# Ledger of designs, part 7: VH-VL binders against Rusticyanin (rus)

Target 1, 147 residues: Rusticyanin (rus), of Acidithiobacillus ferridurans (p0c918)
Amino acid sequence: TWKEATLPQVKAMLEKDTGKVSGDTVTYSGKTVHVVAAAVLPGFPFPSFEVHDKKNPTLEIPAGATVDVTFINTNKGFGHSFDITKKGPPYAVMPVIDPIVAGTGFSPVPKDGKFGYTDFTWHPTAGTYYYVCQIPGHAATGMFGKI

## First folded at step 20 (VH-VL)

Design i100 (from i94 with light chain S53K)
Fold by OpenDDE, fold request of step 24:
Structure i100 (fold): chain C 147 residues (1-147), chain A 117 residues (1-117), chain B 107 residues (1-107)
Amino acid sequence: as target 1 above (147 residues)
Amino acid sequence: QVQLQQWGAGLLKPSETLSLTCAVYGGSFSDHYWSWIRQPPGKGLEWIGDIYHSGDTNYNPSLKSRVTISVDTSKNQFSLKLNSVTAADTAVYYCTRGDYYHYMDVWGQGSLVTVSS
Amino acid sequence: DIQMTQSPTSLSASVGDRVTITCRASQRIYRWLTWYQQKPEKAPKSLIYAASKLESGVPSRFSGSGSGTDFTLTISSLQPEDFATYYCQQYWSYPYTFGQGTRLEIK
């Protein structure tokens, strides 16, 4: 379920990500990790994901870990989603993506000075995955990342 | 386009209360934070505090004990009160509008407030 | 509080010069930084927000860059109307804070 957050709360949530940044990669370690992704933070191009102030970074997550994912739509005026799939690029304008786990669904459009956020848990097995936005055209124009 | 107009007393004696009001024209309070900034003569800028149209406020800790910011959505106005003023409070005071992400994109014309005995 | 330190405090330049002003935050503020221009007896005017986004109506000779703690305002070719005082401001965390200002004067 989507919840609402003020900007200060959003900023606080962004700081909860447990990954470590190196180049364009965010590396997570341990049995429990927390991934916090935002959609189009100020200063970033539309459309894109941000993790640790990186655009669409590669996420390295240990297989078998418990991954708590927090997704925040910070893009006023637009909806976004955060879904995990084994299907890699390229993506069509109308993506046909089969999420491997129940993701966020489409976010409400931010309004009334607030932003939407939601969370879900994922238990990845070994392999390569991708996080993508299922809003038409977004993944096709680059709103995705590798896991 | 959005414009901010300020008014209030510009000359105060020590211990009096500063009172300024900012009116918003050409826009609404919704989806914005409304701030007060001050600038002593020849010096830099200091953030005083802000308020959302819901009434939620944030104050600079340096002034929190003396500052009150309020909003009147029916008049499309917000106000600043600063109690127990001293000469150190002499400054040009600005009201500002913060966008959805709180960057200050519109400023009032400023109000010089002088505190002298 | 987050301290914002600008460099230099003042500088002299000529029309046509490339001018660079830097701002350093005492803590990481990501891209939550605004640059303002202020002329005498006028309110500050926003130039750049989100560290690198040009405010509407601002000439393209102005640009902002940086993220984290170090930021730069650049004027590619200084014009007569650009002589003013410039401020950086973080809006990452309360209380919002400003740099001490950089006075850009004519050489």
Scores: ipSAE 0.835, ipTM 0.934, lowest interface PAE 0.7, mean pLDDT 95
Fold by ESMFold2, fold request of step 24:
Structure i100 (fold): chain C 147 residues (1-147), chain A 117 residues (1-117), chain B 107 residues (1-107)
Amino acid sequence: as target 1 above (147 residues)
Amino acid sequence: QVQLQQWGAGLLKPSETLSLTCAVYGGSFSDHYWSWIRQPPGKGLEWIGDIYHSGDTNYNPSLKSRVTISVDTSKNQFSLKLNSVTAADTAVYYCTRGDYYHYMDVWGQGSLVTVSS
Amino acid sequence: DIQMTQSPTSLSASVGDRVTITCRASQRIYRWLTWYQQKPEKAPKSLIYAASKLESGVPSRFSGSGSGTDFTLTISSLQPEDFATYYCQQYWSYPYTFGQGTRLEIK
């Protein structure tokens, strides 16, 4: 279920990401981590995800951690999704990424000065995962990242 | 192209209420933030506050007790009221247009408001 | 409030020079910064948004860089019409705040 946030509320949510940036990697530690992802923040290219002000970063998360994910669609005029899979790139225009192990489904388009967001909780097992937008063409043109 | 035209009384006595209006021409009033900025003569710029076209407001805490920003969507206008003015409120006042992310890209010509002694 | 500090306060340079103006935020504002140009008795004009994105119609000799707390406006080859005062402004956190300005004088 999607909720709405004002721009100041979005900014406050972005600050709650618990990762540490090094290069193109965001590293998390501890038993509970909070990942905050946005779609196409101001100044970033379409289409992309941003975590901790980095474009499509690699996320390093401890196996077995409780991962609280907040996904915010900050891209006026477009819907997006944040869906986690073991299926890696490259992706077709219609990505084939089943099974989806956790994710959001398609967001509403921003309206009325607000942005849609949702939260979910995920308990990863060891291994490599990818976060992927399922809007046709977005993953094929680079809207994904590694976990 | 979008133009902002502003008007209101330019000379006030202490304790009066400053009242300015800004009209929007040549563009959409919807889906934008509308702001007031002031600049004392020869000084820098101060953000007063903004309003979304639907009426949601944000004010600079330093002025919040005295300021009201409002919209009239039927006329594509927004306004500033600043109560209980003093000489410290003497400034050029600008109206501005902000996008969905609050970037201010269009400015009115400015209105000098002088508060007499 | 986030304090924005510009350097230098005043600068004199010749046509053709490369000019650099800096802006420092008192806390992290990521890329949420605008640069403005203001000529005497005129409203400010937007040059750069999102720290580095050139506004439509602004000459390519203007560029912006930086993220976090330290930002730079660069004019690669100064022209006579670039005489003005330049302001940075953060739009990360209310209240939005401006730097104190940098007065650029040609010749």
Scores: ipSAE 0.669, ipTM 0.866, lowest interface PAE 1.4, mean pLDDT 91
Fold by ESMFold2, fold request of step 24:
Structure i100 (fold): chain C 147 residues (1-147), chain A 117 residues (1-117), chain B 107 residues (1-107)
Amino acid sequence: as target 1 above (147 residues)
Amino acid sequence: QVQLQQWGAGLLKPSETLSLTCAVYGGSFSDHYWSWIRQPPGKGLEWIGDIYHSGDTNYNPSLKSRVTISVDTSKNQFSLKLNSVTAADTAVYYCTRGDYYHYMDVWGQGSLVTVSS
Amino acid sequence: DIQMTQSPTSLSASVGDRVTITCRASQRIYRWLTWYQQKPEKAPKSLIYAASKLESGVPSRFSGSGSGTDFTLTISSLQPEDFATYYCQQYWSYPYTFGQGTRLEIK
């Protein structure tokens, strides 16, 4: 389910995020929203997620929207995941976040000048969620955000 | 420590072909982008193009019709050819190493190429 | 092509001054920007990448800020060795492009 992208293709995908940034929050509106998340873009600390060029932002998504998520692993040397749960921080080294309501599982490590990415669709019910990397140690050191 | 050493003829006549070679020492040739940049005397910098170690190239559209960048992976070298030069091609030419995200972190010493008028 | 415009094109300042140089991109480049220092007859030297990250061995008096289209390079206390020309470069979109340069003279 993982596809490969060149750096120019990754840059094009990053621009498809439909959110609006305000501070550390990315706000979405409409019936269908597109969330594009990356793992550790250049200039961001390890480990982190980036959405709309913000580190681990809070995502505000309308309840009942169709959420198309693209996750891209831009971190050379590491795998990551983008998995959605209701279980909030703090997280242990081996984060126990079951049940996972939607997500990607573990990405391949970037190779051959390319980056792994995948898409999934999610239909959230109202409430608070978290997006979490399940690679051991990553969530414990801050690789998560709120939805 | 990665170092780039470059060489090639420094004096050309109009219509000749510019040819420069850059050798990579103290590091891996793989998983990097290899670029050529030029700087006319007293002027700014211009990106010419790059090549991935596998041979895939990208060229500045302004030069694409005249430019060839090549790799020799057996020697950890890459090269620049620029056809049909004119005085406007007089510049210092630099080879560079780009990381996985195309940030150019290592530069060669520069080669002055002069095209007579 | 993304055009990079630097301001000022030249400036003179005294040792100890705080100096700022700006760079504006003609379209969004997010944080994909490098600042270079170039001394006469030398190759450019990277100072800052990803708009704000100091390259190793670069003095902490140098800093970069900005995202999107507007970027600054700051030297917090100018030293005599900082006489040079400074360039910004975007590496968001091919062809990669440089600003026209800012010549900094110490007086």
Scores: ipSAE 0.666, ipTM 0.862, lowest interface PAE 1.4, mean pLDDT 91
Fold by OpenDDE, look of step 20:
Structure i100 (fold): chain C 147 residues (1-147), chain A 117 residues (1-117), chain B 107 residues (1-107)
Amino acid sequence: as target 1 above (147 residues)
Amino acid sequence: QVQLQQWGAGLLKPSETLSLTCAVYGGSFSDHYWSWIRQPPGKGLEWIGDIYHSGDTNYNPSLKSRVTISVDTSKNQFSLKLNSVTAADTAVYYCTRGDYYHYMDVWGQGSLVTVSS
Amino acid sequence: DIQMTQSPTSLSASVGDRVTITCRASQRIYRWLTWYQQKPEKAPKSLIYAASKLESGVPSRFSGSGSGTDFTLTISSLQPEDFATYYCQQYWSYPYTFGQGTRLEIK
């Protein structure tokens, strides 16, 4: 499920996000949306998610949409996950976010000049969700966002 | 503690080929890319191209037809060749190291190349 | 190619001054920007990478901000050794390109 990408490929993938940024919110529209999330891109604080060049932004996604999610771990030397849950903050060092409604699971640690990425599809129903990293301590220190 | 040392001919005549070499000390080619930058006297900086340890290259389109960058992993060296030089190629040439994210964090000492008839 | 435009081209300041240099990209480059300092007859020295990350060994009076197309380098309190030429550089897409430079001179 996890694939490797070069830096140019990562950059190309980042551009595929279909959201529109306003403040700390990324708004998606239409029946099919593409969310591209990265883990700790250069210039961002550790640990954090980046979506459309925003740190841990709120994602507004239409209920019933087909959401194609691309998650890219660009954090050299560290693993991360991008998992969606209805469990909101605060999160413990060992986060308990079951049930997970969609997500990547734990990523390999990037190495050898490559980055890891994976894709999954999600069909959200109406409600509030959160995207969370399950690596111990990450969510507790802020690596999560609201959907 | 990584250092780049470069060398090559500094004086050329028009139509000759520029040849510079950069040696890497205290590091490896893995997890990095290697590039050449030049700066004409009193002017700004121009990216020439880069190379990965795999041998994959990227060149500035403005110079692509004349530029060749190569790597010798056995020697921890990479080189620049620029064919058919003119006075416009007079510059200080720098070799550089890019980090994991292509941030150019280490630079060679520079090599002045003067093209004159 | 992505054009990088710095402002101003040159400026004069005094020791202790707050100095701001801006860099604008012709298209979105996210945070893939580096600031360099260059002194006469020396190679450029990296100061800030990823738009806002301070290079190791660089004084904390240097800072970088911005994302997308507009970026800023700030020197909070200018020191004598800071008089030099500064360059921004994008490393978002090939060919990598530099700003034309900003010459910071002593008033």
Scores: ipSAE 0.828, ipTM 0.934, lowest interface PAE 0.7, mean pLDDT 96
Fold by OpenDDE, fold request of step 24:
Order: sequence, then C-alpha cells, then structure tokens
Structure i100 (fold): chain C 147 residues (1-147), chain A 117 residues (1-117), chain B 107 residues (1-107)
Amino acid sequence: as target 1 above (147 residues)
Amino acid sequence: QVQLQQWGAGLLKPSETLSLTCAVYGGSFSDHYWSWIRQPPGKGLEWIGDIYHSGDTNYNPSLKSRVTISVDTSKNQFSLKLNSVTAADTAVYYCTRGDYYHYMDVWGQGSLVTVSS
Amino acid sequence: DIQMTQSPTSLSASVGDRVTITCRASQRIYRWLTWYQQKPEKAPKSLIYAASKLESGVPSRFSGSGSGTDFTLTISSLQPEDFATYYCQQYWSYPYTFGQGTRLEIK
C-alpha cells in the first residue's frame, strides 16, 4: 500500500489538495474532496502534519463527502501514520486510540532519497473527527488535528 | 566531514566543450542530489542542473541543449559537460551537494573556466 | 521560471547594526528557500535552509523568516566577518533559481 516518491513527485502531490486555506482552517467543498497531508515537511516542527503549508490545521469537510486522502511521509529517518478517529485529545505517549475509522497505519521510514506515500478513501458522517499519528509520543506532543 | 573536490580544464576556445569533474569524499554518494552551479565574474549564481546517484538528471532549460551531467558511482564522482562554449560561459563553476531535501549544504572549491579566442 | 528578487541590491552598515535583507518569489515557494553567504573568491556558504532553519555552525545572530513569497534574512548584530554578499535561492521547483544578491558593505 505504501509507494515511493522522489522529492519533485512529493511536491507535485502536495499541490493536489483541493481545500481552501483561511487562517488555521482548510475548507473543502463538493461531493469529492482530496486531502493531501505530509509529515514532516522541512521548516516545520517535529512532529507535525502539514496541509497547505499549515501545521495541524483544522479540516472542514462536508458530511457525506467522498474523501480521498493522500498521506506522504516526508520525514527522513522517521515513521508516521495518518489515522482518523473520533477520540479527541489529550493523547497518551503510548496511544490507545479506538476505534480508528480510517487511516494509513504505520509508514516505512524514508530512505535512499525517496519518500513514502499512500492513499485511502473515507466517507465521513456528520460530527467531529481527529487525524492523529499513532507513533508513540507523536500525538502526545501535538501531532494531530481536528476534522 | 564531507568534502567536494573538483577539477577540469580552465581555459577553452569558443565551440569547445567544457568538462569538469567533482569527487565526493567523506560521505555517501547516495540519497543526495549533486548539482552544478556557475557564477560569471562579478555576477550572480545560476543553477545548471543536478543528478541523483541513479543517473536521473534535471537541467536548466536555458542550458539543456548543451549540458550533460553524469555520475560514476564506482568513483563517487559526477561530471559536467557543456558543449559549444562561448564567452558567455566564462564563469566560476561549482559542484555542490543537495541534502535529502535538496538544499545545497556542501560546495566544491570552484573552478574558473575562461572562454577566449 | 520562478524569479527571486532581493532587496536591497546593496547596503552599507556598521558593526553592531541590525540588518534585514528581503527576498520575494514570483510564485509561492512555501518554505523551500535557502540563504547563502558568499565572500570574495570563496564558494557560497549555506546559512539558512527551509526558510528559517539555521545551518549547523552558523551563529545565532542569523535568522530567517517567511513563507509563501516573502522572506527575510536578519542579522541581529552585525559582526566584522558578516560583510559579504548574500543570496536567496528557491528549491521548490526546477529550475532552481537565485536572487540577484545583496552586497553588504561596511559603512
């Protein structure tokens, strides 16, 4: 499920996000949306997610939409995950997050000049969700965002 | 620590081919992008192109038709060829290492190449 | 190609001064910007990468800020060894491009 990409390919994928940025919120509209998230881009604090060059932004997605998610591990030497849950913060160092309603699972560690990425589709119902990294300590130190 | 050592002919006639080589010492040739930059006397910097250890190249469109960058992984070296030189190609040429994210963190000492009839 | 425009082209300052150099990209480059210092007859030296990250061994008086199209290099208290030419460079998209340079000379 995990694929490899060069840096130029990663940059191109980042541009595929269909959201609109306002402050710390990325708003999506339409029946089908494409969320592209990375962890961790250069210039951002470790650990964190980036969407539209925002750290851990709130994502506003229409209920009932088809959400195509592309997650890119851009963090040399580290693994990450992008998993969606209704469980909000705070998160423990050893997170016990149940249930995960959608997500990537743990990524391989980027190596040999490449980065890892994967895709999944999610159909949210109305409500509040969170995207989190399940690597121990990451969510506890702030690697999560609200949906 | 990583060091780049470059060499090649410094004086050329018009229409000749510029040829420079850069050797990498003290570090891995893999998981980096290797670039060539040039700087005409008293002027700014121009990116020429880069190469990954796999041989994948990227060139500045302004020079693409005349430029070839190659790599010899067995020697930890990469090279620059620039065909059909003119006076406009007179410059100090630098080889450089791009980190995992392509910012250029290590530079060679530079090679002055003068094109004169 | 992405055009990088630095301001000013040159400036004079004294030791101890706070110095600010700006760089503007013709397109959004996010944080994919490097600042270099170059002294006469020497190769450029990387100072700041990813717009705000200090390169190893670079004094803390150097700092970088900005994202998107507008970036700033700041020297909080100018030292004698800081008189040089500074360049910004985008590495967001090929071809990578440099600003025209800012010559920082002693007043």
Scores: ipSAE 0.865, ipTM 0.943, lowest interface PAE 0.6, mean pLDDT 96

Design i100 (from i94 with light chain S53K)
Fold by ESMFold2, look of step 20:
Structure i100 (fold): chain C 147 residues (1-147), chain A 117 residues (1-117), chain B 107 residues (1-107)
Amino acid sequence: as target 1 above (147 residues)
Amino acid sequence: QVQLQQWGAGLLKPSETLSLTCAVYGGSFSDHYWSWIRQPPGKGLEWIGDIYHSGDTNYNPSLKSRVTISVDTSKNQFSLKLNSVTAADTAVYYCTRGDYYHYMDVWGQGSLVTVSS
Amino acid sequence: DIQMTQSPTSLSASVGDRVTITCRASQRIYRWLTWYQQKPEKAPKSLIYAASKLESGVPSRFSGSGSGTDFTLTISSLQPEDFATYYCQQYWSYPYTFGQGTRLEIK
């Protein structure tokens, strides 16, 4: 289920991402990694994901790692999802994403000075994956990234 | 277009309480953070604290023991009280509006508060 | 507290000049930075938020750049109305803090 965080708590969560940035790639190492993704942080275009302050970065994650994902909806006025799939782009306005291998489902919209967030754990096998937002139109207009 | 109008007593003696009020016109009071900032004459700016329309506050630790920020949602107003003032509290005091992400985009006209001895 | 250090403290320039003002944070603030302009006897006016986003109604000759700890405000062609004091401010971590200011004067 979805939890709530204040803006200072959101900022603390964003700093827990364990990746290392190189260009538009965030690289993770080790047996356990923590990916922290946000939807549309201040200064970023709608619609987008941000990981480690990068827009829609490619995530490089070791196969077989334990991946703890935190997703935070920082976009006032909109819901979003962070869902992992093997289905690559392009995406339709009404996306048909099957199967979803891990993810969050749709977030609540921010209210009362707070932001919704949730966590999930994932154990990837080798290969290429994508993270997408399933809100109609978002993936079609670029709200996705590669893993 | 949002406008902030502020008022309060401008001349105080040491140990008195500074009290300022800021009224919000032409916009929503909800879903915003409301802040007080001060600027001693000829010097830089200092953030005093903020309040969300629900009444939740955050204060600069340097002033926390002396400061109270309050909101009156029925009047679309928020206020600053600073206890036990000294000459070091002489400054222009500004009220400001912050968005959901605390970016401050609207400022009041400023109130000069002078603490004499 | 995050200390914000501006450079230079004062600057003399002519109309038409390109000017830059820098701001350095004592720790990482990512892009959570605002630039303000303040004219004598007036309240500060917001120019740029999120380090690089121009506030509505601000002329395009103003621009901001940087993320992390080092930030720059640029005025591409100085106009007479741009002579003022400029402040940076971080809004990443409480207490929110300002740079000491940069006074931009006519040469």
Scores: ipSAE 0.637, ipTM 0.853, lowest interface PAE 1.6, mean pLDDT 90

Design i101 (from i94 with light chain E55Q)
Fold by OpenDDE, look of step 21:
Structure i101 (fold): chain C 147 residues (1-147), chain A 117 residues (1-117), chain B 107 residues (1-107)
Amino acid sequence: as target 1 above (147 residues)
Amino acid sequence: QVQLQQWGAGLLKPSETLSLTCAVYGGSFSDHYWSWIRQPPGKGLEWIGDIYHSGDTNYNPSLKSRVTISVDTSKNQFSLKLNSVTAADTAVYYCTRGDYYHYMDVWGQGSLVTVSS
Amino acid sequence: DIQMTQSPTSLSASVGDRVTITCRASQRIYRWLTWYQQKPEKAPKSLIYAASSLQSGVPSRFSGSGSGTDFTLTISSLQPEDFATYYCQQYWSYPYTFGQGTRLEIK
């Protein structure tokens, strides 16, 4: 379920990410990890994700971990999603990504002065995954990352 | 579009109280943080504080003991009071609106306040 | 308090030039950074918010980049009306703080 947040709330949420940045990779450790991803402003014409101040970083997460994901949509006038899949790039303008193993689904357009956010939990098995935005054109133009 | 109009006394003596008011026109007073900024002549900008429409305030620690920001939602106005002024408080004072709460997208015309004995 | 350091303090350039101004925060501020333009005897005008989002009505020759601690304002092709003083400001944590300013003068 999507919720609304104020800027102070968004700031607090951003600080909950438990990963450590090295280069273009964010590494998580432990049995329970918290990933905080945001859609980067302005989000047009080439939107992207941001995790721990990194643009579309590779996320290294232990297999079998409990992953609490918080996705924040900071873009005015635009919807986004943060969805997990084993399907890697390239992505079509009209993406048909199946299966989605976890994710947010499509966000509503944030109201003026508000941000949108949602949470979900994921339990990854060993392997390679990708996080993608399923909004048409977004993944095709680079709004995705590797897990 | 939203406009801010500000007014108040421009000439003060040391130890007096600075008092400025900012009125909001053409937009919603709610869901924004309303701020005061000042700029001494020929110098940079200093954040004084802000207030939410609920009355919740935040002040610069450097001025906290002397500053009071208040809101009158019935008039769509907010005010600044600065006690015990000195020459160091001489500046152009601006009221501002924070879009998406905190970045200042609308500014008043500014009010020059001069403190002189 | 978070210190904001701009570079350079002053800059001389010609019309048509590519101009770059940098701002460094003393600590991580994510993307909560605004760029302002101020002309003499006028209030500051917001140009870029959230580090890279162009304010409505601002020409596309202005752009912002960066996140974390290092930020950049770029004017791709300087126009006569762009000569002014520019400020960065963080709004990550209170008290909000400004850079010392960059005066952009005509060469």
Scores: ipSAE 0.655, ipTM 0.893, lowest interface PAE 1.2, mean pLDDT 93
Fold by ESMFold2, look of step 21:
Structure i101 (fold): chain C 147 residues (1-147), chain A 117 residues (1-117), chain B 107 residues (1-107)
Amino acid sequence: as target 1 above (147 residues)
Amino acid sequence: QVQLQQWGAGLLKPSETLSLTCAVYGGSFSDHYWSWIRQPPGKGLEWIGDIYHSGDTNYNPSLKSRVTISVDTSKNQFSLKLNSVTAADTAVYYCTRGDYYHYMDVWGQGSLVTVSS
Amino acid sequence: DIQMTQSPTSLSASVGDRVTITCRASQRIYRWLTWYQQKPEKAPKSLIYAASSLQSGVPSRFSGSGSGTDFTLTISSLQPEDFATYYCQQYWSYPYTFGQGTRLEIK
């Protein structure tokens, strides 16, 4: 279910994130929450997620909200995933995070000046979750964040 | 390591077409954006437009009606054409290499183009 | 179009001084900003991309900071070869735009 976007389209999608940044936390409010996550934006370390221009931020989301997630792979040369689990760090090279609560699976690698992206909707139950890249080695070297 | 070399006619009359070519040496032409930037004498820099190696272009709206940027992948070259020039188009024109995210990390030597009145 | 405003427009400083040049965007560009150095009769040279990432081969005395709308280029210990004009450029939204430049003169 992966779609393609140009760089200008990616930038427009990044602006749709509804969170507010405070330190290393992105806080969401309201009944509907839009989370826009990218893999390794320019100037950020490999491997990492970025939400609202922050590396691997903690996301604070109201319990019971409708969470619309857009994930964009902006990392030329690599595939990534954005998968939500209750299983916390540390992670092995082959992360064991089943069952996956919601997520994207593996993205295509950016090519032809384009970037792969996909959307999903999630209705969280109260509690702690993690967003994790399942590409071997990525979570083990820090490609994850807390929800 | 990569170098850009540019050439083209440097003296034009009003209404003529500016035509510049930039050749890429010592590096890959693929998977990069190729841009033209200009700088009027003693003034700041203006982005003209870019092209991906596949031929997809983006132009500054202020110039879009007069600008064509093209690639020739068999020669590792890209070009600028600017129609209907006036004295306001007098500038040093630079070609640049941009990465997949449009960061411009390599610049050509520059070409002074003068438009007489 | 996003307007980029640099300050100061010119500056004189001595070798060894810490020099700061600022750049302000008319709207949010996050960290999509490049700093260039241009010497007379030469093409601009890229110093910093993504607001704070140092280009390969650029001396470590150069650093960049900022995000959003306010950005700073710092030269920690000015050298004679740093005499030049410095430009910031946003590459967040087309058309990509440059600041008006800051001329740095070494006393």
Scores: ipSAE 0.665, ipTM 0.859, lowest interface PAE 1.5, mean pLDDT 91

